VH-VL binders against q05519r33to113. Designs and how they scored, part 1

All scores and structures are predictions.

Target 1, 81 residues: q05519r33to113
Amino acid sequence: EVIQVTNVSPSASSEQMRTLFGFLGKIDELRLFPPDDSPLPVSSRVCFVKFHDPDSAVVAQHLTNTVFVDRALIVVPYAEG
Structure headers, positions and changes below count from the first letter of each chain, unless a header shows other numbers; antibody chains are not in Kabat numbers.
F, E and O are the ipSAE of ESMFold2-Fast, ESMFold2 and OpenDDE, as the mean of both directions, binder to target and target to binder. V2 is 0.75 times the mean of E and O plus 0.25 times the DockQ between their complexes.
[cut] stands for letters that were removed.

## First folded at step 1 (VH-VL)

Design b01 (framework fv_praluzatamab)
Fold by ESMFold2-Fast, scan of step 1:
Structure b01 (fold): chain C 81 residues (1-81), chain A 120 residues (1-120), chain B 112 residues (1-112)
Amino acid sequence: as target 1 above (81 residues)
Amino acid sequence: QITLKESGPTLVKPTQTLTLTCTFSGFSLSTSGVGVGWIRQPPGKALEWLANIYWDDDKHYSPSLKSRLTITKDTSKNQVVLTITNVDPVDTATYYCAHSYGDYWYFDLWGQGTLVTVSS
Amino acid sequence: DIVMTQSPLSLPVTPGEPASISCRSSQSLLHSNGYNYLYWYLQKPGQSPQLLIYLGSNRASGVPDRFSGSGSGTDFTLKISRVEAEDVGVYYCMQALQTPYTFGQGTKLEIK
């Protein structure tokens, strides 16, 4: 199961996202858009996290409205297709 | 400044094992999201992707070549090594290594390439 | 595997005229995140490939604004508004939506 994290700070790093969500369970894949060194000007970023254990994705949704860096995260389940 | 440079033999005989080394600077394979790929180009033909290795030692191989390919990294030496077993003349190509960002899955910076000829 | 098809394969152009290259994929390159995982590279004679366009339409650093990428899903176009002598080389599209990453067969742009 995959979660979608929106409203991610432009100054947050992929390493910081892995640290935060890694505490909740094993991560199979994490993708942060745009990436850390992207030249794209953005006001916020989007992160997708695929957990090995589906239960970790459920727990991660409790982080919605948690302030990370300078703003509150929005964490929702992400459906395929 | 990011740089990559390929090294290895320029001539290899059929059935032998080909080992190529990519030595890089200006980035680290310990950085999350970073990877290095290998791409080849036979003379006068199109580019063909071979394999990627990422910061977490995740490895992806071209399915048609997977049984012959091994990709490894030495993060402390800033090196990535590609091994191709049982080569034949169709493996004659210029071999490139390139910097890849996993989150966008593209090659933004390429080495100069090294020509490998497979001939008896 | 996703198959990438380019057209034309040979493109002779008079300097100052526009040029257009097509790239088609056997399946959609549009991810649910809204990005098309399509890239354009230029290989000048005797040189390594260099990135021109990333994620369908974004110009890479240092690339002149006469180059533009457009399209979505399965049909993509690279346009050069006014071809210059330095633009000669082979143009490749690449998809990175899924492995194996695949390239088109290349379009050779030549000055007439």
Scores: ipSAE 0.000, ipTM 0.608, lowest interface PAE 13.3, mean pLDDT 83

Design b02 (framework fv_praluzatamab)
Fold by ESMFold2-Fast, scan of step 1:
Structure b02 (fold): chain C 81 residues (1-81), chain A 120 residues (1-120), chain B 112 residues (1-112)
Amino acid sequence: as target 1 above (81 residues)
Amino acid sequence: QITLKESGPTLVKPTQTLTLTCTFSGFSLSTSGVGVGWIRQPPGKALEWLANIYWDDDKHYSPSLKSRLTITKDTSKNQVVLTITNVDPVDTATYYCAHRPYYYGSFDYWGQGTLVTVSS
Amino acid sequence: DIVMTQSPLSLPVTPGEPASISCRSSQSLLHSNGYNYLYWYLQKPGQSPQLLIYLGSNRASGVPDRFSGSGSGTDFTLKISRVEAEDVGVYYCMQALQTPYTFGQGTKLEIK
């Protein structure tokens, strides 16, 4: 029900991530790390998206290798416990 | 299942260098958004954060201890190493390593800790 | 550095009674992203710390619903609705808004 999006551009915003993934279904929770106004200098960011519908998480994995902003996204199921 | 375990000497003399190794399983430091930190606890006292290392080799140190601390990782061995130079009796503490995923923004799973006594 | 202050430092509780622990920060822990970078940990006797609450009010996986976190900015509270014997230990709040991460002094919860 949660996907992990890596290789996210440092210039991408949480609003842009919500727009992109919101196209695939209702989002219950979205967290982008570091957050948008973080002073931390990073070369890439990580986004976690919890969809209301588990099927949306499956579809979202097809966005792997989609160029967003300036680089290709890597989308995988978040499976740690 | 995420597990971490600290290893190193239990007794160190003042002025020596202390090297501690964290060996973990259930996650990889090749995974974006994953980090490992070190925290210590002197006997009967509060927790004190020392350093973090992340998947991209980004490193953060406690400013008061930065000149004495080095944190490194060996991603292929699932290990993180903390080195403390010029140890003093006040460095006597139980040392913990902990998993630090970006999702929580802090530590979720901790090792069992290793007690290090600095004494002549 | 951000200073974290807990009260009380010692908390004797009768089983079944509620307990409340306060944590105050010297600076606001509320980030512009809307999250409070405040965490609660429990260290049971002889054990490592375990995460109870993350980002101010969210229960970590496996944490019973009798634990709750609240507050914003500089004033935070951890509540246990009905204390059980297994809740004995030292409770720590921690901020991770900026480095160095800092912990409170700890609150020792004991069964009386």
Scores: ipSAE 0.007, ipTM 0.680, lowest interface PAE 9.4, mean pLDDT 87

Design b03 (framework fv_praluzatamab)
Fold by ESMFold2-Fast, scan of step 1:
Structure b03 (fold): chain C 81 residues (1-81), chain A 120 residues (1-120), chain B 112 residues (1-112)
Amino acid sequence: as target 1 above (81 residues)
Amino acid sequence: QITLKESGPTLVKPTQTLTLTCTFSGFSLSTSGVGVGWIRQPPGKALEWLANIYWDDDKHYSPSLKSRLTITKDTSKNQVVLTITNVDPVDTATYYCAHSLWSGYYFDYWGQGTLVTVSS
Amino acid sequence: DIVMTQSPLSLPVTPGEPASISCRSSQSLLHSNGYNYLYWYLQKPGQSPQLLIYLGSNRASGVPDRFSGSGSGTDFTLKISRVEAEDVGVYYCMQALQTPYTFGQGTKLEIK
């Protein structure tokens, strides 16, 4: 039900991530790391998205290799250790 | 600039329903990732979180109070409303509303607070 | 529910000296994403709380660099390197790892 999105542009915002993934279905939780306006300089960010509908999480994995902002996203199912 | 302001009755009798309104400016609850929460503080006591509402109408409530709480939003009016049913003197507190951004900024801007006294 | 415990509850301090406040959680606040969902707020007398530190160690906008947050898991510290008169108030830690979000009891910082 949760996807992990890596290789997210440092210029991408939480709003942009929610817009992109919200198009695929209702989002129960979305967290982008480091958060927007973080003073920490990073080369990429990581986003976690929990969909209300498990089918949305499956569809979202098709966005792997989609260029968003300035680089291709990597979308995988997230499972705790 | 983000600003929030609470409004509602200052004195409520036990068993009545308390309705509080948060009116805000400088952001929209239609903006993805944005939320507004309610926090209260009884006189001389610690802060207690009550409820959150988010841009997508997702709602979260304090489990101990959930049966008494309702949070709603009117995005066009820039308002969030909290309703507490069957109030008791222990509900006497200053009530705050506050802005959040789901990505990691919880309660980064607060209203001035409104003191509600529950007494006969 | 996650219980947040602060110490000390009363912190008298001489202006210009450092101050330190501890916050302990009943369970780890470290999310699998690598962040601690620990927040510090200052409530000055007669005012609303204001955010000082988010996600454990990040200073909020407009907060002086004399404030710093540290720690991970269950043990967190807020430090003020040189206390100023304007720093008087009650300091609260809060966890947002899970609902209900919970606050510590507060630490009252007073000038000696």
Scores: ipSAE 0.000, ipTM 0.615, lowest interface PAE 14.5, mean pLDDT 84

Design b04 (framework fv_praluzatamab)
Fold by ESMFold2-Fast, scan of step 1:
Structure b04 (fold): chain C 81 residues (1-81), chain A 121 residues (1-121), chain B 112 residues (1-112)
Amino acid sequence: as target 1 above (81 residues)
Amino acid sequence: QITLKESGPTLVKPTQTLTLTCTFSGFSLSTSGVGVGWIRQPPGKALEWLANIYWDDDKHYSPSLKSRLTITKDTSKNQVVLTITNVDPVDTATYYCARIGYSSGWYFDYWGQGTLVTVSS
Amino acid sequence: DIVMTQSPLSLPVTPGEPASISCRSSQSLLHSNGYNYLYWYLQKPGQSPQLLIYLGSNRASGVPDRFSGSGSGTDFTLKISRVEAEDVGVYYCMQALQTPYTFGQGTKLEIK
């Protein structure tokens, strides 16, 4: 099960995202767009988190509206288009 | 200078397992945001993406081929290996490996020379 | 899967004249990060593909400024302002917004 996290601060790191969501369960994959060392200028980033346990993805949605770094996260289920 | 080179058998029999190795220089898969992918091209046809592996060992496969594909890396040797099981004549193609500079938004920015693999009895 | 459709499939051009290749995707390639995950490659006869344009409109290193990419969402164009003999080959667009990454069928550019 994959969640999509939007409204992620440009200054947040993949390590910080992994720490935050890692408390909710084992993470199989985590990808932050663009990645930490990216030279691409962005005002916001998007993170995808794939949990080992699908129940962790449901719990993670409770983090919607949680302020992380400098802005509130938006956490929704993700299905590939 | 970035260079990639494919190696492996040029002729494989149907039902066998095909193993291809990509050896590269000028970059490392220990670097965050870097990956390597495999793309193939049957003679006279379009390019088809097969699989990617990234610095963090994240792996993605073409869904139609996923059951037959395995991609692995040896970061210390600068190598990425693709394995295709139960090959069929339709797997005859030139196989390329190529770099992904994900940090820069560059997908397949440098390609190997390609290796032609013929699947025939 | 996202389907990529190129037109024309065959493009004969007189040297010095402009050329234009269209690429259309079955769904938007615009990511929430503001970038279009659309790429253009050139495969010269007997050679490996080479990257021309990344993220819709950015020229890859060493690519002449006569090449330009434009478009957003589902409609993209590769333009060559003044075709030269060395530009002969097959041009492919690719999307990397989601897996599987998919290529167009290719446009063969030939000198008349």
Scores: ipSAE 0.000, ipTM 0.606, lowest interface PAE 15.1, mean pLDDT 85

Design b05 (framework fv_praluzatamab)
Fold by ESMFold2-Fast, scan of step 1:
Structure b05 (fold): chain C 81 residues (1-81), chain A 121 residues (1-121), chain B 112 residues (1-112)
Amino acid sequence: as target 1 above (81 residues)
Amino acid sequence: QITLKESGPTLVKPTQTLTLTCTFSGFSLSTSGVGVGWIRQPPGKALEWLANIYWDDDKHYSPSLKSRLTITKDTSKNQVVLTITNVDPVDTATYYCAHRGYDFWSGFDYWGQGTLVTVSS
Amino acid sequence: DIVMTQSPLSLPVTPGEPASISCRSSQSLLHSNGYNYLYWYLQKPGQSPQLLIYLGSNRASGVPDRFSGSGSGTDFTLKISRVEAEDVGVYYCMQALQTPYTFGQGTKLEIK
């Protein structure tokens, strides 16, 4: 039900990520690290998306290698621990 | 499951260098957004943050202690090392290392058991 | 440095009664991203600190519903709706908006 999205552009926003992943199903929670306008300088960000329906998390993995903003996303299931 | 454990000397003399190692499992410091910090607690006193190191080798130090502190990581060994130079009896404390995760788990969400270091002649 | 001030420093409570701890910061902990970078920890006797609340009001995994965090900017509160014996220990607030991260002086919760 939770996916981890890596290689996220530093210029991408939480709302842009919600728009992209919202097409795949209802989102219960979405968090970008570092958060929008964070004081931390980074070359890429990580996004976690918790879908209401587990099937949406499976479908979301097909977005791996999709170019979003300026780079290709890496989408994997989030493992516990 | 995330676990961390501190190791190092339990007794150090004033003016010497103290080296502490944090060995962890259940996460990797190659994962974007992940960090490890060091926090200490003198006997009967409050917690004091010392330093953080992140996946991209970004380092942050307590300004009052920065000239005495060095934090490094060895990602392949799952270790973070903190070095404190020119120790003084006021550096006597229990030293903790702790995991820092992503923003909805940020802060220090898993802590080691702590190691008591006494600085005495 | 941001200074964190807790009150009270000592909090004796009768089991089953509510408890409330205040944490004040010398400057706002509200970031432009909308989050308060304020955290609550519990240190039980002889144990390491454990995370209770992250980003002002969110309960950490495994933390019972009786714990809640509230507040914004410079004034924060941790509430325990019905204190249990296992809740004994020292409670600390921490800010992580700016380095150095700073902790309050701690509040010792004891059973009467």
Scores: ipSAE 0.005, ipTM 0.635, lowest interface PAE 11.0, mean pLDDT 86

Design b06 (framework fv_praluzatamab)
Fold by ESMFold2-Fast, scan of step 1:
Parts: C-alpha cells; sequence; structure tokens
Structure b06 (fold): chain C 81 residues (1-81), chain A 122 residues (1-122), chain B 112 residues (1-112)
C-alpha cells in the first residue's frame, strides 16, 4: 500500500524522508513532490511512500503530527483507485 | 471522474469587480497535492494563466495581475473563487478553472471546466 | 517571464498525412531533476483545452498513440503520425518551469 505524507517542509529532502520512513520497513518507492531541486515555489511538499510490507504503511500512519524539520507531518493512506 | 464548472456574471461594466466561482466534483481540495487554477482566453487570443490555489491554501498569482486578483477556496463546498477588481474591456475573455496537483504538477492542467464568457463593456 | 513561440501558426493537413508543430522557449525548460516542464494542449472548436502531452513526451490518459512529443531544453515538437478529422483545433504549448505559467500563441490545425 501507499501512504501520502503532507505538510512536508520545503527544505526536506527525499533522502531525509527515506531515512525517516525506512525505519518502519522496506521502501519500494518514494516520491517527493515537487522534486528536491524543483524551481517551483511552494509552502509545503507532498511525499508518497510505497512499502514492501503493507503492515509498514499502517504503522507509518502513527507518525501523523510528528514534527519533522520544522512542521508536523500529516500521514494518511493513499487510494489510487 | 473529475469535473469542474465555472459560474458568474456574463456582463460586467468597467471599474466593477468580477467574481467567478469554480464548483467541482470527483476530487477534494483536502487531498494533499491537489490544486485548482484559473486560466483565461480573450476572444481569438492565446491562453493566459491567472492564479492557482492548493490544498494547503498556498496561493500563486500572475505577477502582472497580482494586485487585482484574489483566489480563495471553500473545501467543504468544493468551490474555488477568483475575484478580479477594477475590470476593463481587455479583461473580456472566456474564464476556465482547471485541476492540478503537486503529485502530478508534472502533468499540467489535466481537467478543465467548460469555461464562462465574461464581457466587459460599458 | 518565459516566452513560448509556436510555429507554424496555421497548419492545413490532408487526412491521413502526418503533422508537426514546433514550440520554442526563451529559456531552457530542462530542470536539474531531469524533467522538461513542457505541456501540449488541444482546444477543439467550441471546447475547453484538453491535455495531450506532459513533461515533454508523456501522453496524457486517453490520448491516442498517434500523438507524440519530443525535444529538450528550448526546442520541442508535437507530432501527429496520421491526422484524423477529430484532430482539428488549436494546439498550445505551455511551460510550467516557473510562474507565471505561459502558453504559446497557438497553432490552428485545419483539414484541407
Amino acid sequence: as target 1 above (81 residues)
Amino acid sequence: QITLKESGPTLVKPTQTLTLTCTFSGFSLSTSGVGVGWIRQPPGKALEWLANIYWDDDKHYSPSLKSRLTITKDTSKNQVVLTITNVDPVDTATYYCAHSTYYDILTGFDYWGQGTLVTVSS
Amino acid sequence: DIVMTQSPLSLPVTPGEPASISCRSSQSLLHSNGYNYLYWYLQKPGQSPQLLIYLGSNRASGVPDRFSGSGSGTDFTLKISRVEAEDVGVYYCMQALQTPYTFGQGTKLEIK
């Protein structure tokens, strides 16, 4: 399953997100939008994490309201269809 | 499926304020990464981007029009409102609202409303 | 602002023949992340614009294989391998590398 992480700091990197969520299980895919070096001005970013183990996605939702860099993350399940 | 529809006055006098509402379905502005933009097209001319608003209330405006534009959202009503102050005849155009997302900002404006023609004339 | 220039402005085509539209930007649309922030739209007569191509070369959902986008940096091309009657309309390129997002002046494709 995929989780959607919102309220991600503009200064957070894909590597930092991978480190944080990697503690919860093996990551098959991780996408941070806009990308790390995007010229697009944004007040926050969005990260999608696909875990190898669906149970890791359930556990990751407990990180909602955890301060990362300078703001609290919002973690929810992402339904693609 | 995603649908958007513009509404507002079809005729506005110079110096008045124009208010346009975009009502949508098939997505929520509470969904992370989602945004709605406004694009206009004067008769016989090219498309011109005006403003975007995102799920987190982040707002971007065309610099040349920024002093005249206000974009707001009501997530519970599935609406985005664009206000343009002090209109003049050059603001005559078909106004579109369109779906966009940070997740898929890379896909551009992927769904558009039908457009609403606004004529500014005395 | 980034200026987008399209060529030709008018493109008469016989059905079944190929068509090609050029789009040039006043500065590179290639970001350091490897993406070209260029998009192609089709506006059929009396209709809203519809997305054809995103990020230079990727077909949007539902877009036929006969449409393809190519190019990088400042020079981009939209190709239609076999034009059909339903392809009539005005084609626009757009850049989203930076705000304000800007469109080309449009290319009107007409059947001869």
Scores: ipSAE 0.005, ipTM 0.619, lowest interface PAE 12.9, mean pLDDT 85

Design e01 (framework fv_canakinumab)
Fold by ESMFold2-Fast, scan of step 1:
Structure e01 (fold): chain C 81 residues (1-81), chain A 118 residues (1-118), chain B 107 residues (1-107)
Amino acid sequence: as target 1 above (81 residues)
Amino acid sequence: QVQLVESGGGVVQPGRSLRLSCAASGFTFSSYGMNWVRQAPGKGLEWVAIIWYDGSNKYYADSVKGRFTISRDNSKNTLYLQMNGLRAEDTAVYYCARESYWGLFDYWGQGTLVTVSS
Amino acid sequence: EIVLTQSPDFQSVTPKEKVTITCRASQSIGSSLHWYQQKPDQSPKLLIKYASQSFSGVPSRFSGSGSGTDFTLTINSLEAEDAAAYYCHQSYSLPYTFGPGTKVDIK
């Protein structure tokens, strides 16, 4: 029910990620790393999205290879384990 | 099931080099950051190094900076730690650990013992 | 570098007693503190993430609390299998650091 989104632009914001993935279903939790206010210089960020509906996580995988901001997203299922 | 299998540890003289490997399976390796954490005999855990999912960012503990190099080969699902200029204080069990979210070590390998002695 | 300290260093308790372990950070780290269990001759295992969230599959007797600089791990009723070292870990900033550990033995 959680997806991991990698290859996220360093200029993407948590608000933009919520907007993009919110179209796929209700989001219970979204974390973007490093967070928007982090001083850590990075070339890429990682986003985790927990959907209210587990089926939304499967649908979200169709966004893999979708260009968002300046690069293609990689979307995979994520299980805490 | 997530599995991390380490290799490359052994007994080595001071000043020598060793390369540790961590073979990953049961998950999409290229989607996770990876870490090395060590534990000297009878002591606590000490974080050593991190490498991001795509290799774009690396960071080291001050104690190993300039001597150790973390790397990964996503095509082989393998994490590496190249250890140069080994010292007695580097004697430890070395664990590879998968990093989930930001900073969570959710799965750890079994560890591989590195003993640096004359 | 953020320094973590733990108390007590060592604790020997009878079965079914409540165990409380404290972790203190040298500066505020929000809720970016995690707890690991390491049994003898085994690898560490994640117990509690982000100060108070249980990791999947962890028994409900384990709980965490705190924020900022002061954090606690509680085992509300110790079982024999809980004899282990417990480590706190901060992910607020690099370098990542661990507490020195608390060893819990069963009487």
Scores: ipSAE 0.007, ipTM 0.639, lowest interface PAE 10.8, mean pLDDT 86

Design e02 (framework fv_canakinumab)
Fold by ESMFold2-Fast, scan of step 1:
Structure e02 (fold): chain C 81 residues (1-81), chain A 118 residues (1-118), chain B 107 residues (1-107)
Amino acid sequence: as target 1 above (81 residues)
Amino acid sequence: QVQLVESGGGVVQPGRSLRLSCAASGFTFSSYGMNWVRQAPGKGLEWVAIIWYDGSNKYYADSVKGRFTISRDNSKNTLYLQMNGLRAEDTAVYYCARGLYSDYFDYWGQGTLVTVSS
Amino acid sequence: EIVLTQSPDFQSVTPKEKVTITCRASQSIGSSLHWYQQKPDQSPKLLIKYASQSFSGVPSRFSGSGSGTDFTLTINSLEAEDAAAYYCHQSYSLPYTFGPGTKVDIK
């Protein structure tokens, strides 16, 4: 299962996101967009996390409205439909 | 059955404009970042532009910055590339490509040929 | 921008033999390297994502390895349908960039 994390601080790093979501289970893939080194000026970023265990994705959704760095995260399932 | 179908290519003179479209089906278009990638005849792949899932952010290759505009209409499941000030070196097959996790391109359209010729 | 180079530019290989294609990045890109196959007059298709993860439906003879600046795509036993151009692509930093491609033909 993949989750989409929006309202991510512009100053948050991929390593910080891995630390936060890695606590919930093994991460197969994690990408923060725009990337850490991006010169693109943004007010917020989006992160995609693919967990090895689908249960980790369910638990991660409980982090919605949790303040990380300077703002509350929005965590939803990322789905093709 | 993810499908991406490009259209709008053709032959145009230098300095003119052309708009490409990419019609998406078989997935929730509004959940994916989208890209344009081009390939000049007999040459390799060159990334052109990206647009976020909600249209909020865009980025362009330096070669097209200021001349091309990427946009999308999520209500119509359609991606666009507005190409202005076309040059001979813009001659290429243009592909739209879906960016899963906004990084790798898991599905590509068939491409549409743009020829800039006097 | 991050520059990707591929080696070799072209190779002609006997069926059933092993093919190795190398992609090198001008700076470390972690595992943010993806491989595509493009047959003549066709669109590119994803083969390997994040250096080593096979995309769904890709034959097991294709594998990827590497991290940082040095990456390899391997076809362990070449089949006739594998004659194609192969491209690496980095998603570590914008602008995204592709390698120049490696063309693989059958002898």
Scores: ipSAE 0.008, ipTM 0.674, lowest interface PAE 9.6, mean pLDDT 86

Design e04 (framework fv_canakinumab)
Fold by ESMFold2-Fast, scan of step 1:
Structure e04 (fold): chain C 81 residues (1-81), chain A 119 residues (1-119), chain B 107 residues (1-107)
Amino acid sequence: as target 1 above (81 residues)
Amino acid sequence: QVQLVESGGGVVQPGRSLRLSCAASGFTFSSYGMNWVRQAPGKGLEWVAIIWYDGSNKYYADSVKGRFTISRDNSKNTLYLQMNGLRAEDTAVYYCARDYLGSWYFDYWGQGTLVTVSS
Amino acid sequence: EIVLTQSPDFQSVTPKEKVTITCRASQSIGSSLHWYQQKPDQSPKLLIKYASQSFSGVPSRFSGSGSGTDFTLTINSLEAEDAAAYYCHQSYSLPYTFGPGTKVDIK
């Protein structure tokens, strides 16, 4: 029910991620690391999206290699770390 | 300057209801997620509930799920916690706390409002 | 749910000494750990966010470090006003959880 999105542009915002993945279904939770206001310089960010419907998480994996902002996203299922 | 002011606490008997309010000022309320965190007398902090900036997503601690409802009115810059079916173990100071877009650290907290559930 | 544990539970320290508080997570949480200070009869205040980033206005004697499962809050030279409870908090996943707290008293 949770996907992990890597290779997220440092210029992408949590609102933009929510808009993109919101098209696939209701989002229960979205977390972008580091957060939008973080002073930490990074070359890429990681986003976690928890969908209300587990089927939405399966569909979201088809967005792997979709260019968002300036680079291709990598979308995989998230397992508890 | 960011301010959060809780109100609505008091003494209530088990099984009754209370509604807490948190009045926000000094920032664009509709741009921030909000949380309720409680602290039983002499104990540590316990997270209670979250609501996202637009009210679209809500999540609750298992201890209060089904009894408490978090809501907000962005036109009034106010956060609410409707507490039903109150139990003795709900006795605590209730704080409202602001977060960034509903999913990270709590940068500002209110002063808290005491809820005492006793028979 | 992610469980956070803190060590020590209580610490009584002489002024100007270094204080070290640890927080351990039951699973890896990256750097999604934050530290709060709560003085007697006051609300909690954010000290450190994302393991090591100081919040604005926080004295330089406070610092944080760690990643994954092991995190540390350090007060390099304890001042009288630092007598307080200190809590770690993880934002890696809901439900959010706090550590049980570490109480720091001055001798």
Scores: ipSAE 0.006, ipTM 0.625, lowest interface PAE 11.2, mean pLDDT 85

Design e05 (framework fv_canakinumab)
Fold by ESMFold2-Fast, scan of step 1:
Order: C-alpha cells, then structure tokens, then sequence
Structure e05 (fold): chain C 81 residues (1-81), chain A 120 residues (1-120), chain B 107 residues (1-107)
C-alpha cells in the first residue's frame, strides 16, 4: 500500500502531492523529502505515499510518466532495501 | 536485537567542536532513516536532525542549522553528528533514534544517550 | 513549525485508576502523532504510533486515539511501573516537534 514517487519537482509542495494522490484514495501518510521549505538545493525530490486501500497504490503506479508541475513522475511500489 | 550505542559526549568550552557517534547493530542499518534528538537536563525532548537511509537527504532544527552536520557511514553501521560552534544551550543528553518506517517518523528504537555539557 | 501542547502537566494517580493525557497540535496533522514513555534515567520508548497503533511489546493497558489536532493517550489501569514522563511527537512535517511532556506519578 506504499508507493515511492521519484522525479518530483523541487517546487512541488506536500499539499499538491496530497491533492494529486488523494484523488486515488484515502492517504494514511505522505512524506515529501526534502520538505517543502528545505534550503537544500536539489534537482528533484522523492515522495512516499501510504494509502489506506492497497488498490489505490496499484492504480497510482499508472501515474508514472504523468507530468506534474514541470516534470514526469516515476511511481513504483516501495520496498525497503 | 536492535541496538544503538552513542559515544563522543563530554565537557567542552563554548565555541568548540565535538563529534558524536552512534553505532548500530542488529538490523540492516542502510535501510533506515536516522535521527538525533536531545534533552537538556530536567527538560523535554527536542528534535535535532534527520538523515535519509542512503545519506542523500538531511534536515536540521533551526536552532542547530549551520552549526551541526549529520552524516552516516553505512559500511560501518555508524551515524554521526558533527557539532561546531557549541553554545551553553546545546547542553543536553543526545540520543540517536531509528525511524520505524520511512513514512511515519516514529522512533522505534533509541540509544542510551551521551551527555554533552558546554560550560566555561 | 507545528507546536504540540500537552495536558495535564503533572498527574499523581492511585494505582489501578485510568489516566488520560491529551496532546493538541497547532494545525491538523492527520494521524502522524506518536507517543513515548520515558522512565527516570532511561531512554524514551515508543508506545503508540500513528495515533492509535500499539508498538510491539507494549502492554495492552496503553491505547491512543484521535486525529487532526486532538489526540489522547490512555492508561486503562495504572501500574507502579507506569510512573514516567509521556511525550507526544508529530511527524507530519519537518521539523519534527515534541510536546512538552506530562509527568505521571503514583500516589
């Protein structure tokens, strides 16, 4: 029920990510790293989304290659190393 | 069993530097985000810094930003906190803590703590 | 930053009584609220994560509830070993913040 979203725009906010993925189902947890106000200069960010419904996580993977803000998202199932 | 052991604390003069270490064992260190949390004598808990599982992302409390640097060496299963420009208000027991999972920020395991005293 | 407040500051309780500790967030944090117990001269220990999920090995007398801005930690029947400070912690947004703590003593 957890997805990992990479290639997230440095200007995207956690609220925007919650809005986008919230359309797919109830979100239990969402974490965008580095956070919205981080002074760390990055070319992209990573977002983790934990859905209440596992089916939402499957559907969310179809958002891979969807342009959000200024670049295409990469959405995959999250698995610890 | 999961174990976190801090070291490097001591008594230092204001303006000096100190490096804390946290040795991890009993789990795959490279799979977990790590945090430093401090507690001034007789006071509550204050979050200090976070580092991502692979070391790629870091974030700091405003009170330490620009003075403290969090880092990790996954080949040695060790977390570090480099503390520069130490002030009296940095006096505290410093704990390293493991994030339960990447999303929650809940700290499932903590070290025993190491005392840092900054005094003239 | 998200500010957490706790009440009561201190509570002295008779053994076997129910204890309720509240934590309020300055803004909505969903369910990203965790509770810790710290006994004298010991490190903090995770009790409840995600507002209501018990951490493994934690006695069943501890439970958590709430969402948004209002959260509670309940000790259903206080035991002597529960004398400790209790802290709430939010992980909704960086910087992470802790509540000021609630000290629970046995009468």
Amino acid sequence: as target 1 above (81 residues)
Amino acid sequence: QVQLVESGGGVVQPGRSLRLSCAASGFTFSSYGMNWVRQAPGKGLEWVAIIWYDGSNKYYADSVKGRFTISRDNSKNTLYLQMNGLRAEDTAVYYCAREYDILTGSFDYWGQGTLVTVSS
Amino acid sequence: EIVLTQSPDFQSVTPKEKVTITCRASQSIGSSLHWYQQKPDQSPKLLIKYASQSFSGVPSRFSGSGSGTDFTLTINSLEAEDAAAYYCHQSYSLPYTFGPGTKVDIK
Scores: ipSAE 0.013, ipTM 0.680, lowest interface PAE 8.2, mean pLDDT 86

